# VHH binders against q9fdx1: the designs that were tried, part 13

Target 1, 300 residues: q9fdx1
Amino acid sequence: MEEDGSDWGGLAPEILINIISRLTIQELWTGPMFVQKSWLTVCRDPYLWSIFDLEPWFDSYPESTHLWSPEFEQKVDLMLRSVVDWSEGGLTKIRVRHCSDHALSYAADRCPNLQVLAIRSSPNVTDASMTKIAFRCRSLKELDISYCHEISHDTLVMIGRNCPNLRILKRNLMDWSSRHIGSVPTEYLDACPQDGDTEADAIGKHMINLEHLEIQFSRLSVKGLASICEGCPKLEYLDLFGCVHLSSRDITSNVSRLKWLKEVKKPDVYVPRSGDVAQTERYGHWRLYDERFDIQAMRI
Short names: E, the ipSAE of ESMFold2; O, the ipSAE of OpenDDE; V2, 0.75 times the mean of E and O plus 0.25 times the DockQ between their complexes.

## First folded at step 4 (VHH)

Design X3f (framework vhh_6fv0_2)
Fold by ESMFold2-Fast, scan of step 4:
Formats: sequence, structure tokens, C-alpha cells
Structure X3f (fold): chain B 300 residues (1-300), chain A 125 residues (1-125)
Amino acid sequence: as target 1 above (300 residues)
Amino acid sequence: QVQLQESGGGLVQPGGSLRLSCAASGFTFSDYYMYWVRQAPEKGLEWVSTISSGGSSTYYKDSVKGRFTVSRDNAKNTLYLQMNSLKPEDAAQYYCARETFDELWSGTPYGMDVRGQGTQVTVSS
């Protein structure tokens, strides 16, 4: 009479988004718990949940403004919180998009052995949940906070101080060139990290074991780059694509001290194309979550 | 109070069809996700299918996809499983079950209320 996890045949984590996305308005309205209860009945064996990785699903899903809606964010939060519970604290890797502080705070409090966290394109994640991640998830080795504009340099300081094994950081931002930033509301741009040197200094001072760094479209100057190159001697990969304030000479002179550097992506190879414009438009859409911004002004 | 009464099982030849029914009483049937689960002799309990409370979303074990169809009639408080192209591996005692409403933050993980005696499906071989 007892459930045996091996007998359930296993529903893939990717199917959870399909289940949630196909619910009728009436089914969603009668209670957010219906979706998670259906899933939990089939797949609550903790041994299945050491890894929760939705990146392959997002990569295969057609680009849609629906993914940037508050409704979709709530569905992702529900999935993540459910998986945290099913794992019984055993999660070591989380890769999701469009989550919020609510689900991340829940995960931080319950998953102390987390080694990989990727939360790309999560506009409502702030320093509040990330500070908890820093203090509670000290085994963190990889962090991807690309396109998360409410996260500040304070998160980088806290992560660097508290996660000594961090070796991969991805902190990619929107294109800051005049051609692209002119199409985005000033309030949105003001909310994005403006001082790349402050973030670069945090990385250089506190992330000494870093081997892989991506800071695409950062506004850092040669001073910030110098801080990174002096502070992160183990760097093997450095992505500076779109960093408009850096010259090829600045990069060459500063990276010469990095004995183990295998590859550097330089900003001078950036050539804007229609695909790049479409990607910057994606940033405008996700800011519709933020009540501080005029929705009419966010048409890009 | 809660009662689930399965029927419609029987003996069929491989490739045959059966329609199972589950009559529900003692709760608001239209508020619950419902499941079909099965248990073959000397084997554990195995999930077969799920249907949402409104009936618009259905899910299936990979081995039964394209062969089984779950449906419900909320006006009659009845759950159905149409089984086509039956295989010897489908022979089992079939049960309907409803989801539980345990709180994630305070309680134990959700489970199924497997209620009733089930209905036996035998595939002649």
C-alpha cells in the first residue's frame, strides 16, 4: 500500500512548467496549491531532488513576454519552493529564471549545501534574499545573477566574504551603448548597476579564488579592471563583451599579470545586430513588474 | 465520510479496451485533483494518470500515453479511465485516489487518499 518512488516512472521537472502553464484561470483561482499537490503526489522522493535545473527548458522555450509576467514569476516561485521541500534540504544545484526574493529566501533557509545558483532574468531578486544565500550557503561554487538589476555590489561583497569556494561568477548586464540605452526609460536605467568599478572592486577584494568571470556590458573603467586582475590571480576566463569604457590596450596591459588566463572576450569585437536589439528589448519587458516605473514609458 | 468506489474492471484480450469508473462521495469532488494508480501482484503501487479539478489538464505515465484517457464528470462526481490497446503489463488492481490538502510549510508532504477496494484488470495472455 505504500508509495515506492521507483514505481512512479518519474515525471521530469520540465513537465512542471507545462502543467502550471496549461491550468485554466478557474483552476488557478481556486487555489495555487492544486498544481503543487498534483506534482507532489507523484514526485516527492527526496533522492530525486539534489539538482533542480530548468535552463534546458528555458533555452528550448519560444521567447515570449509571458515569461516576464508576474503570474509566471509566481509559478516559478511555487515550483522552486516545492522542490526545496521535496529535497529535504538536499539541493546542491538550482538553475531557474524569473524567481523572486520569496522563493530564494525559502531556499537559503533550507538548503545549506547549495553549490550552484543560477537565477538569470529574476527582476524581483534583491540583496535581501542574496544576503541570506551568502550567509547560509557557504559551499557555493558557481553564481549566475545575470540580468538581475535589483542586486547590488553589497551582494558581491557578502558572497565574496562568505563563500570562499566561489570559482564561477556571471554578472552580465544590459548593453550600455548610446544606441541601446536611449530606448530604455531613465528610471529603469537608474535602477541598473551604474558604477561598474564598485562591483569590480568588490570582486577583486573578496573573490580571490575566482576562475571564471563574465561581466558583459559592465560600465567598469580601467581602474575596476585593474582591481579584478590584481585580486583574482586564478582567473582562466574573462568575458568583457560590451564593456564600452575599456580599450584593447587597457585589457592587454591589465590581463598580462594573470598567469593562468586562457581566454578573454574583448568589448571591441562587439558589433550590434538585430538580434542584440531584440535582447535589449527583453530587459524592458521584465521591468513591467516594478511599480516604480511608468508602464507607458517601458515600451521598447 | 470520504468514499471512492471503482468499477469497470474485467478480463480482456491483449489489444482490447476497458473503461473504468470511480464514483466519489463525501467531499466536494470538483475541488480535487484526481488520480488513477495501479498495483500488480508482487509489485509496488504505480501512478498511471492525473486529472485537474476542472478536467482541462491531464497527465499520464509514459508507458500508457496515447493508449489511456482520463476524464471526469463533475456534475455526476465520477472519474473515468478509458484504456485502449491493453498490454499484459497493464494487468493490475486499479484504484482512484484524491489529493490531500496538507500545508507545505507546517505539515508532512502531500499524499494520496487511496480509498476503496479498487477494480481488477486482467489481460489474457
Scores: ipSAE 0.000, ipTM 0.127, lowest interface PAE 16.4, mean pLDDT 72

Design X3n (framework vhh_7nfr_2; at its last look DockQ between E and O 0.01; V2 from the best seeds 0.00; counts 0 for: pae E 20.2 > 2, placed apart)
Fold by ESMFold2-Fast, scan of step 4:
Structure X3n (fold): chain B 300 residues (1-300), chain A 125 residues (1-125)
Amino acid sequence: as target 1 above (300 residues)
Amino acid sequence: QVQLQESGGGLVQPGGSLRLSCAASGFTFSDYAMSWVRQAPGEGREWVSSISGSGGSTYYADSVKGRFTIARDNVKNTLYLLMDSLKSDDTAVYYCARETFDELWSGTPYGMDVWGQGTQVTVSS
């Protein structure tokens, strides 16, 4: 009764991503007309694409060397660009991993109403695309740039100056397994590319409305913590796990002025020693992108 | 050697039925999701249906929902497409294709990486 043979609302989210993947393959050997007539018709409803969130899929997917390949980055970039086009500027939330400056620049130019951006583990995202996000996406409320080593304090300054509604910032520098608390390898801490106090200063001076801040494994000192606590009076959540230069006394003294603070995650780690085989094996692939000149991180 | 070979196509009248088969060799068939893709005369390729590695999940294009059924036999390494209530618009070359993943859709970089030679289906009076 009143049967509709065009019910594409019955497609699972997984198949939509599969269709996007196929569009790339199909275009390679059949050409743009095939994409436009067949596959693009299924995905072109812009109301479908207010949110593009791949985090549940990455959380469920087993680790693979292919996630760190240039081919996978290119596929994520193409998926993101395709969704940007199909959204007709309507995207408000993007959560992806392993993207690059190319796709983010494209999204910045076309998605002015973006409120949430998460690009965890994207080693080829730099201040170039993030500066564009800052200028174009002024309604940004949540930013997760964890494990993105090419992003510097300049991005934090630009985001803070241009995105007054930013409430959530995640700038974690190490993906830690809770199974080895207190055993973080020294090599990972020594490889920290950003100065913690410079980033803390940028946050404290420019991100006055922050309610949630994660800066795990930051090298900030008590001076940097003071800048954050003085500059971000609305903080409700502060994650300082792995921040080895901060004492419990320093933290308690500085957070006492934060009247809305509900939770603080303390460093809870010792000065690490190399020798945790299980931890280093787990982070083998992460080490590849931490070595920016390691061609294996950029090749199949 | 990885290969896919289709069979079962032919000439059928409107309202008729056909069963397409695809024989897979050179890889662990049950590890991969499989798809049927068709190409009509003078048109581009169109996705028809997909099935997960275990066979537990199936997906269909709107144009074939309720008429076509995708199935697989992982013991025989064979993919099937059962086509009922065929229409003139179903006239096409039908291709069997391997997804580059098992039941996990995310994290696969290549989509459909192996294709068969195709089998012709003609629906005409």
Scores: ipSAE 0.000, ipTM 0.140, lowest interface PAE 14.0, mean pLDDT 73
Fold by OpenDDE, look of step 5:
Structure X3n (fold): chain B 300 residues (1-300), chain A 125 residues (1-125)
Amino acid sequence: as target 1 above (300 residues)
Amino acid sequence: QVQLQESGGGLVQPGGSLRLSCAASGFTFSDYAMSWVRQAPGEGREWVSSISGSGGSTYYADSVKGRFTIARDNVKNTLYLLMDSLKSDDTAVYYCARETFDELWSGTPYGMDVWGQGTQVTVSS
């Protein structure tokens, strides 16, 4: 690749920030940060780090045991901590996977304006860090703690009591017959919470302003569902996919109490065929990098 | 030392089949998703296929879907690519690669941190 002789070093920081702000997080981390020291400084500008979202990457990345390794967790933790530092308290949205209590606690102490927290598939996030989130991030509007098996109903209570603006809760559990089979450590799958009614009760008692609730593959009974429907009158969306202990009658009888309900996903469970999950566009953006970008030429 | 070594490439006629192998060493093979990437002469690298660590999930580029099959043997630390109905456009150097999140830290633009030396596949009449 011929070295593009373009000297970008003379650009004003404000212009650089504007340009960089249009990049994806992957592009940001793989390109501009390596050009020169001045660019690195610009890449760490707090303006760029009001939102930290890794979900697009995770959505394109094939599930593997590597993602569940301590080494990967450490990487995510380091990244999250760095972003928290760079944001200088301005971070409002965090969407990550596979982080630990260490990083989340660090974020909790330094992100008072956090409105969105998604930490899917974080096996080592426990009530310890989540309690801190509840007390320190009171502006929370959206919480996704799906596939976090070490978070208990106590956290739900604390979140409900301290985060009055919570509108969206996702607390999905892993399905043994789903895409997680073979991709997630068996030990973790086995640790799936089984106290669906207790969690449902916590939600119904303390989260009165919920508009969106996902509790896929929960083992809640009709009693749990009743608690949710009675306690969360503002629900517009309810996802009960995979809730095998609920009958159609149970659902119909209880969701009728929800005046604002627009959509309910029923417990119908299907096993997706491997062919349906084929993401053919997964590496499209990387192809562009191969053609346009030589990282070796940019290393300082 | 972490290493990947491809084999199985060669010359084949259009419509023919090949099986590529990639031998992995120096790391826990089953912990990592693996990919095949190819590069034709004068062109950039093209992602071909990926497989999860356990082998439970597979992904294919549209250009090879229905023709290629990715597989792995975690006991033998080997990645495979079964290529059927080969076309002239499939001519390329095929690389085995280990997938990782390291691209965000290491600056790799491909989502892979370990690469083999590649094996040449030529489809010609």
Scores: ipSAE 0.010, ipTM 0.260, lowest interface PAE 8.9, mean pLDDT 82
Fold by ESMFold2, look of step 5:
Structure X3n (fold): chain B 300 residues (1-300), chain A 125 residues (1-125)
Amino acid sequence: as target 1 above (300 residues)
Amino acid sequence: QVQLQESGGGLVQPGGSLRLSCAASGFTFSDYAMSWVRQAPGEGREWVSSISGSGGSTYYADSVKGRFTIARDNVKNTLYLLMDSLKSDDTAVYYCARETFDELWSGTPYGMDVWGQGTQVTVSS
């Protein structure tokens, strides 16, 4: 014989749900999930977990190498796996960082109605789990795989072929020139993918319905940009910030055919030569992105 | 006010030649790179050629390289496209466009900010 309500002065489950709905994800993870059995039951209510979004927490959390540790990754994986179970197939949006193939493969098998997947900065997510996402989560409309160094162009091909409703793709790479000193391990910065044309080609060939593309700090050339512009005629937003191998003419000549384009973020990376910073600052934007100069050779 | 006006289009036989002109007014022409862009019936816009503000650098799409020549006259504020060895695939409306640039180091969007009305080029047997 079991009586619910003996916890915390006998609060009813409906009252507990209202309280829990106001807690942050971290408060749920460290508090009510591990205090009382009745709280565990309330935290598992599928109504609470159709959307699992840790980005507000990550946006406010100080950057630290601890976030890149296996221990932190295991915590994120555990949270995601638990939410997948609690959602009972009802998850439509996942926004996390620092998860792994283990949790994503688990989600791919169990969340067929997923529409949004953002897994920024997840160094142990590979094409293996992403292939399962492409095959199993065919309603996907937004994908953010920024800073995921073990994901290749194969994922872009598989997603493009299997997820026809994809409208938003974010595949930003880390800014090698500014380095995230003390907050991102150097090993992950150094392992950043180096050939953007292969990924650009996959996007252009397979993502005809794409409306929003971010590929900040990609090393794509004008050939890659041409492939995207030819293959994605519905683009409304294109973010090329930090794409150091594209000149202003490369961008102008290729985006002019995109009749729906509302905004282009251009390469705006200033890399001055020593001894003449003021002159380079005023006019360097055009010099740095001229096809006649190898911008890599001008790095300091 | 800032204006671009194309002229010189028409009907021509395959292998023929045309010269397009673009008259610019309302801005300091020599400060801006200029482009020709074309649009075939039912197709998207295709970049054809660009020239630097001084005229010192020229660029061509592979589809027209060796056949088309871009030039500018900064005294007359006129951009030109000399089209030789024309093919049926060159049939399109040809637009003159001013490229943007920003003298300040800022992240403003870049593209072509002033367009002409276009001039029709038709290459048929």
Scores: ipSAE 0.000, ipTM 0.093, lowest interface PAE 20.2, mean pLDDT 75
ESMFold2 (binder alone), look of step 5: mean pLDDT 84; pTM 0.855

Design X4f (framework vhh_6fv0_2)
Fold by ESMFold2-Fast, scan of step 4:
Structure X4f (fold): chain B 300 residues (1-300), chain A 125 residues (1-125)
Amino acid sequence: as target 1 above (300 residues)
Amino acid sequence: QVQLQESGGGLVQPGGSLRLSCAASGFTFSDYYMYWVRQAPEKGLEWVSTISSGGSSTYYKDSVKGRFTVSRDNAKNTLYLQMNSLKPEDAAQYYCARETWDEAWSGTPYGMDVRGQGTQVTVSS
């Protein structure tokens, strides 16, 4: 029997990453690429490319120094640009890592119906490409810019102003598990943003429809938290893990105004410092649950 | 010199099983992803399976998933493909391949360096 072409749809991203990640960039671009024409024909079918999601591959792939190399970034950029072309403007979801401004600018110009963008661990993505995403991709509903240290509060302002349907924002500043692995460059860790309250203000003032917010390891103070809680009344999920400048009392008093809040992840970080009072309180989590329950009961 | 030698092919009836082996030499086997690729008469090369360098991650073509199992023994520099419930559509010349990262592209699909003569699998009564 002839093989059903439907099995290629589920494998297309895996085959693409396998081809591009294993080739040198020079061979792919300057030399003849002797890939089977049948595979390329299947992968160039625009019907297959409403979604480009490499997160399952990255989740299963061991962390290595090679992922942080300029060559790997160029391969990711080439994959993303190829998929953008093959989609003929039909991409609605992009989840990649280690991409750059060049590939994102290319996608912004050609994929106006983008609803989901996740670019975790992309140290060379800046406000330049993200501003373009904001202006061109106005249907954006989900943004994950975790571990992207060159992105600033200006991106959050522009996304908030131009993407009114944004419901999910993930702006986590440190991957706790990866920080203890020697594969992550020191320059990247040192570039971690310190501008917690300015970012919180941008979120609170411009992202009014936000339902899910993750800002792990943010340096925001109670002022920044207040801005978020005042500006984002639809929040259902709030992740504050590692936010060392927030006390349990600061969190409880500010989140009490959020009618729809279902879950809060408190700073649950141990810092072994002499004379430091900023440590996770076990009873604080229980108190937050009780106060939230009381507010819900009074409003019904 | 890098060498890959496939073995274990043969004639089997539909529903039968075969175990293919690939003996690798000339490189640090444990550092490389390995692949199984097949070529049926009048068809191009077709990717079948991938296994990570440590063996912790495996990937399969949809049509063989649940029937084929790829594995490796890094101490013996050997790659395996266990094939169960074989179908006539599985009849092909089977090749193992090493990943191509720092070497010139050999013209094989999926970034694979196919060196051996392969091993023939025939499914017939």
Scores: ipSAE 0.000, ipTM 0.133, lowest interface PAE 17.0, mean pLDDT 74

Design X4n (framework vhh_7nfr_2)
Fold by ESMFold2-Fast, scan of step 4:
Structure X4n (fold): chain B 300 residues (1-300), chain A 125 residues (1-125)
Amino acid sequence: as target 1 above (300 residues)
Amino acid sequence: QVQLQESGGGLVQPGGSLRLSCAASGFTFSDYAMSWVRQAPGEGREWVSSISGSGGSTYYADSVKGRFTIARDNVKNTLYLLMDSLKSDDTAVYYCARETWDEAWSGTPYGMDVWGQGTQVTVSS
């Protein structure tokens, strides 16, 4: 029998993903579920499900083609829907990857007190479910939609208009170096959003209480950066790593108006060697980085 | 080196009792939930029981509830399975296993990353 569950509070998400990941959908309807019934019974305790956070598991596991499969997405969706049911509306934090609109729409309808949503690397989450999150989960304080290429600026507008307590936004995109990793589908890498300024404008116009923003590898221009810096006066952290269209001068001039800014990460893009081996291996190499990008400044 | 070594298997008569032990080494035993898994001849693996790292929570397959008791000694780094009212259907190789997150993607049954060599339990007159 289930005894107290106190030692299992931190392990419940890991146990659930391990059980579901090894079982096929067919097996969930048959004998293996019966064998593991006691573990699933523990996971049905609503007090375990104020938080559903799989980020530690995903961070420990290297990228795999399997993670991008429809079968894995279906398992994550099933898991999230189950946890939503078991939480009895008490879920306040969701951090998952590779989910879809189906499970996220289900969560939006049933978790009105959601404060944290991270759905990194979820290629089949679109504006459809995210609009529903915006309207139904108005207490949202943190949103991580990094590497979600089917989400557009429309989601940012709706979240900004409907979630006045949003303080943290992570909208990081994959860089070109990810193409060296064969486990990530090439069509997904190629689908990376190209319109950085429209998204920057949405953030600047609608997310006035934002304190932490990450937009790594965004294609925004100085105009987009200006919109963010004018519209988000409470920013304390700004991550512009990989934003290839921004110069150090553009960044310094625009972020100077942010009175509370404690840290800014600037674009630190690789600069190819000039062909002069002596210079590139000595002061010349370091000077190329310094001249192109400010690689040392962490604060204004 | 992470190792699990089972002992205590053998031949017992129906209705008898047996105690299995599993000695763990090479990792912080109390940080991991542990399980017993069995495999009968010609059949797949069947999860039997699990225990939390502290020993505060225990879980059992419906087929063994009320007959088996899982326990651990975190000072001795040893896992136990106390088997009572044994039936012929309990005949199997019993494996000690460590719970993990990494093996979920390898297709490993029951989310286990480290397995012992197994100990044979035979229930026969």
Scores: ipSAE 0.000, ipTM 0.111, lowest interface PAE 18.3, mean pLDDT 74

Design X5f (framework vhh_6fv0_2)
Fold by ESMFold2-Fast, scan of step 4:
Structure X5f (fold): chain B 300 residues (1-300), chain A 125 residues (1-125)
Amino acid sequence: as target 1 above (300 residues)
Amino acid sequence: QVQLQESGGGLVQPGGSLRLSCAASGFTFSDYYMYWVRQAPEKGLEWVSTISSGGSSTYYKDSVKGRFTVSRDNAKNTLYLQMNSLKPEDAAQYYCAKDTFDEEWSGTPYGMDVRGQGTQVTVSS
């Protein structure tokens, strides 16, 4: 028995993912054929691939302009496609960043038991692959499409109609922390969806079992908030940080009808001081992140 | 240019201990995951341990868990591997490696940048 194979089988998934993604991208087979075969057998074991989660890696790696390049997107797509193949349809959780429609369409066709999908900061994911996810991955329970500016309300309608078990939705439109380091291209920030109420209406009309909703920096009005609160009676967590069109009073009056609500995070915005012209011009009166101002939790 | 230099290997009896060091330069050490890999005679490279960029998360090959401890000093750009209760099966050339995930691949078999000559660990009685 080859001990290498058994030891790799016990490796933490996040570490194995980090290693295996390299094997997929590189011309690697320069060693003895016997060693290459043992490694390939471990990497292709479907038992290892119920979960593909790169979020711990991204959390440890500082933001850079390289992450927003076509080359990096191609690498993520190649890794995801390889893991989909190795899983033999067994993937239940995918958490990646900077993927595209190509890899997601591939995953939708092959992973019908997907329960968790997080594709944060994937500017080339559109309604095309997301509608496939909706139709093919009906067991979806958690969706994080934060900072994905080519996804529209049509995706929310399709997901809501076809994924009745959806409990968690994260549709955050801006990551202020990464903005401060200047590595996020301005073109992606400028592409931020402007139609908050249409998305809010889609959520309220179609996602009746939702328990956790994050829509940071949404431009929804009190009308959109009312649609969500009326349509999603099971909400336990609501994050409205940066939602500049909502007043504290409007939020309190609308969320009072949510009997299970445990926490709501308010917009926490403030008017820039005189002399902060660049901030108001750059962000449309939205405040830059101030580390002294955390998202405020309000229990009801 | 990435440079990695391993040291601390040697001959030890079964049950003995060694502490390996890896001096890193040519990249922002504190931004990268780091790895220890080994190669025994007549075998290929084998992963041993991983440490996150900040040092808060560590992972080990099952056969070394409880015996080996990886650590790092980001102020000194140095990676360490404390090896206790050494077994004959641990005898190998040990290499440290830098994470190359966000870069064009360096041609390593595991996508890790293994540039040093390594340090030899021999376990015999």
Scores: ipSAE 0.000, ipTM 0.124, lowest interface PAE 17.8, mean pLDDT 73

Design X5n (framework vhh_7nfr_2)
Fold by ESMFold2-Fast, scan of step 4:
Structure X5n (fold): chain B 300 residues (1-300), chain A 125 residues (1-125)
Amino acid sequence: as target 1 above (300 residues)
Amino acid sequence: QVQLQESGGGLVQPGGSLRLSCAASGFTFSDYAMSWVRQAPGEGREWVSSISGSGGSTYYADSVKGRFTIARDNVKNTLYLLMDSLKSDDTAVYYCAKDTFDEEWSGTPYGMDVWGQGTQVTVSS
């Protein structure tokens, strides 16, 4: 049953893609099923799908509690799985949020030429699907696993060993744009990695060609920083924003060996002395000074 | 009780200007970052602009940068949005919102814990 009076099914594919790209993720996937069928027929052309990028949509959506629901996760998983099918193995870039192991495992098995993977704020992605990504998607050049608290250092070891072309890693632990305790599930906050040095060691030992590293709000010590600086001699960009255990002197001393380094972002954060310091760090009650953000992904 | 009340909306021609105001009460206004969020007909809410509690830092959506200016008066407990060079795409209900993360803006359109009733802006010829 097609929607009577709708011109969407009769429009050129370019026009339909333009309309679809202007809809929110919720509008696209919660609309009437029969209208959606018309769009899906056009979208199944594999020549349209080398890139699947939902980041622009997430930046505009203000209702964060809904985004953490199982229903929303299932919708993202369905979208990713559908696009993987439509691409016929041609996907080179995936940027999504709130997906799970189910859709990522599906993508890993079918997208061997994947070069960019961003799965920010995906609490149900674990080492299980990321191990498949490591073994199957060996051409990976960019990985953004920021705010994915169920992923461990084992993923970093496997990615480093199996993806020799990895140049960009984003492993930020706190999403400044969604740090609200009331809107972010407690289970997600409780899963936040505590041992920055184990992850730093994995990066330094296995990601030797890395040029861009973001590890915002990592709890790494000077030992972890030393491991990264010794192991990643090609680093051009290093983001240590929110890394409370690093002093300016520790940073300057360790980054002096990085001949290609163009920019380092300092911690620029303090933890208020009120209450339990460990709880404050864990739950993101940090206050920023001298660092500012444009909310649509640019920091000043 | 925390209250936010918007005003200043209306009908304006393309290229025109409007000044929106938001009167805040029931909390220490200068301690909280404030934001403007809009909702166009048939669309979800879109963040427009934010300002830190002190007014020292301002943030803008790319769609309004260079045309809109956010400001605050901490003595009068009032937030402002100065809108210049208005386009038909700026037609929306504009909401004032209080952040939950103290003086510095949280960076999130999701964590606003108090919203006003909204003020309608219509840009048409």
Scores: ipSAE 0.000, ipTM 0.107, lowest interface PAE 20.8, mean pLDDT 74

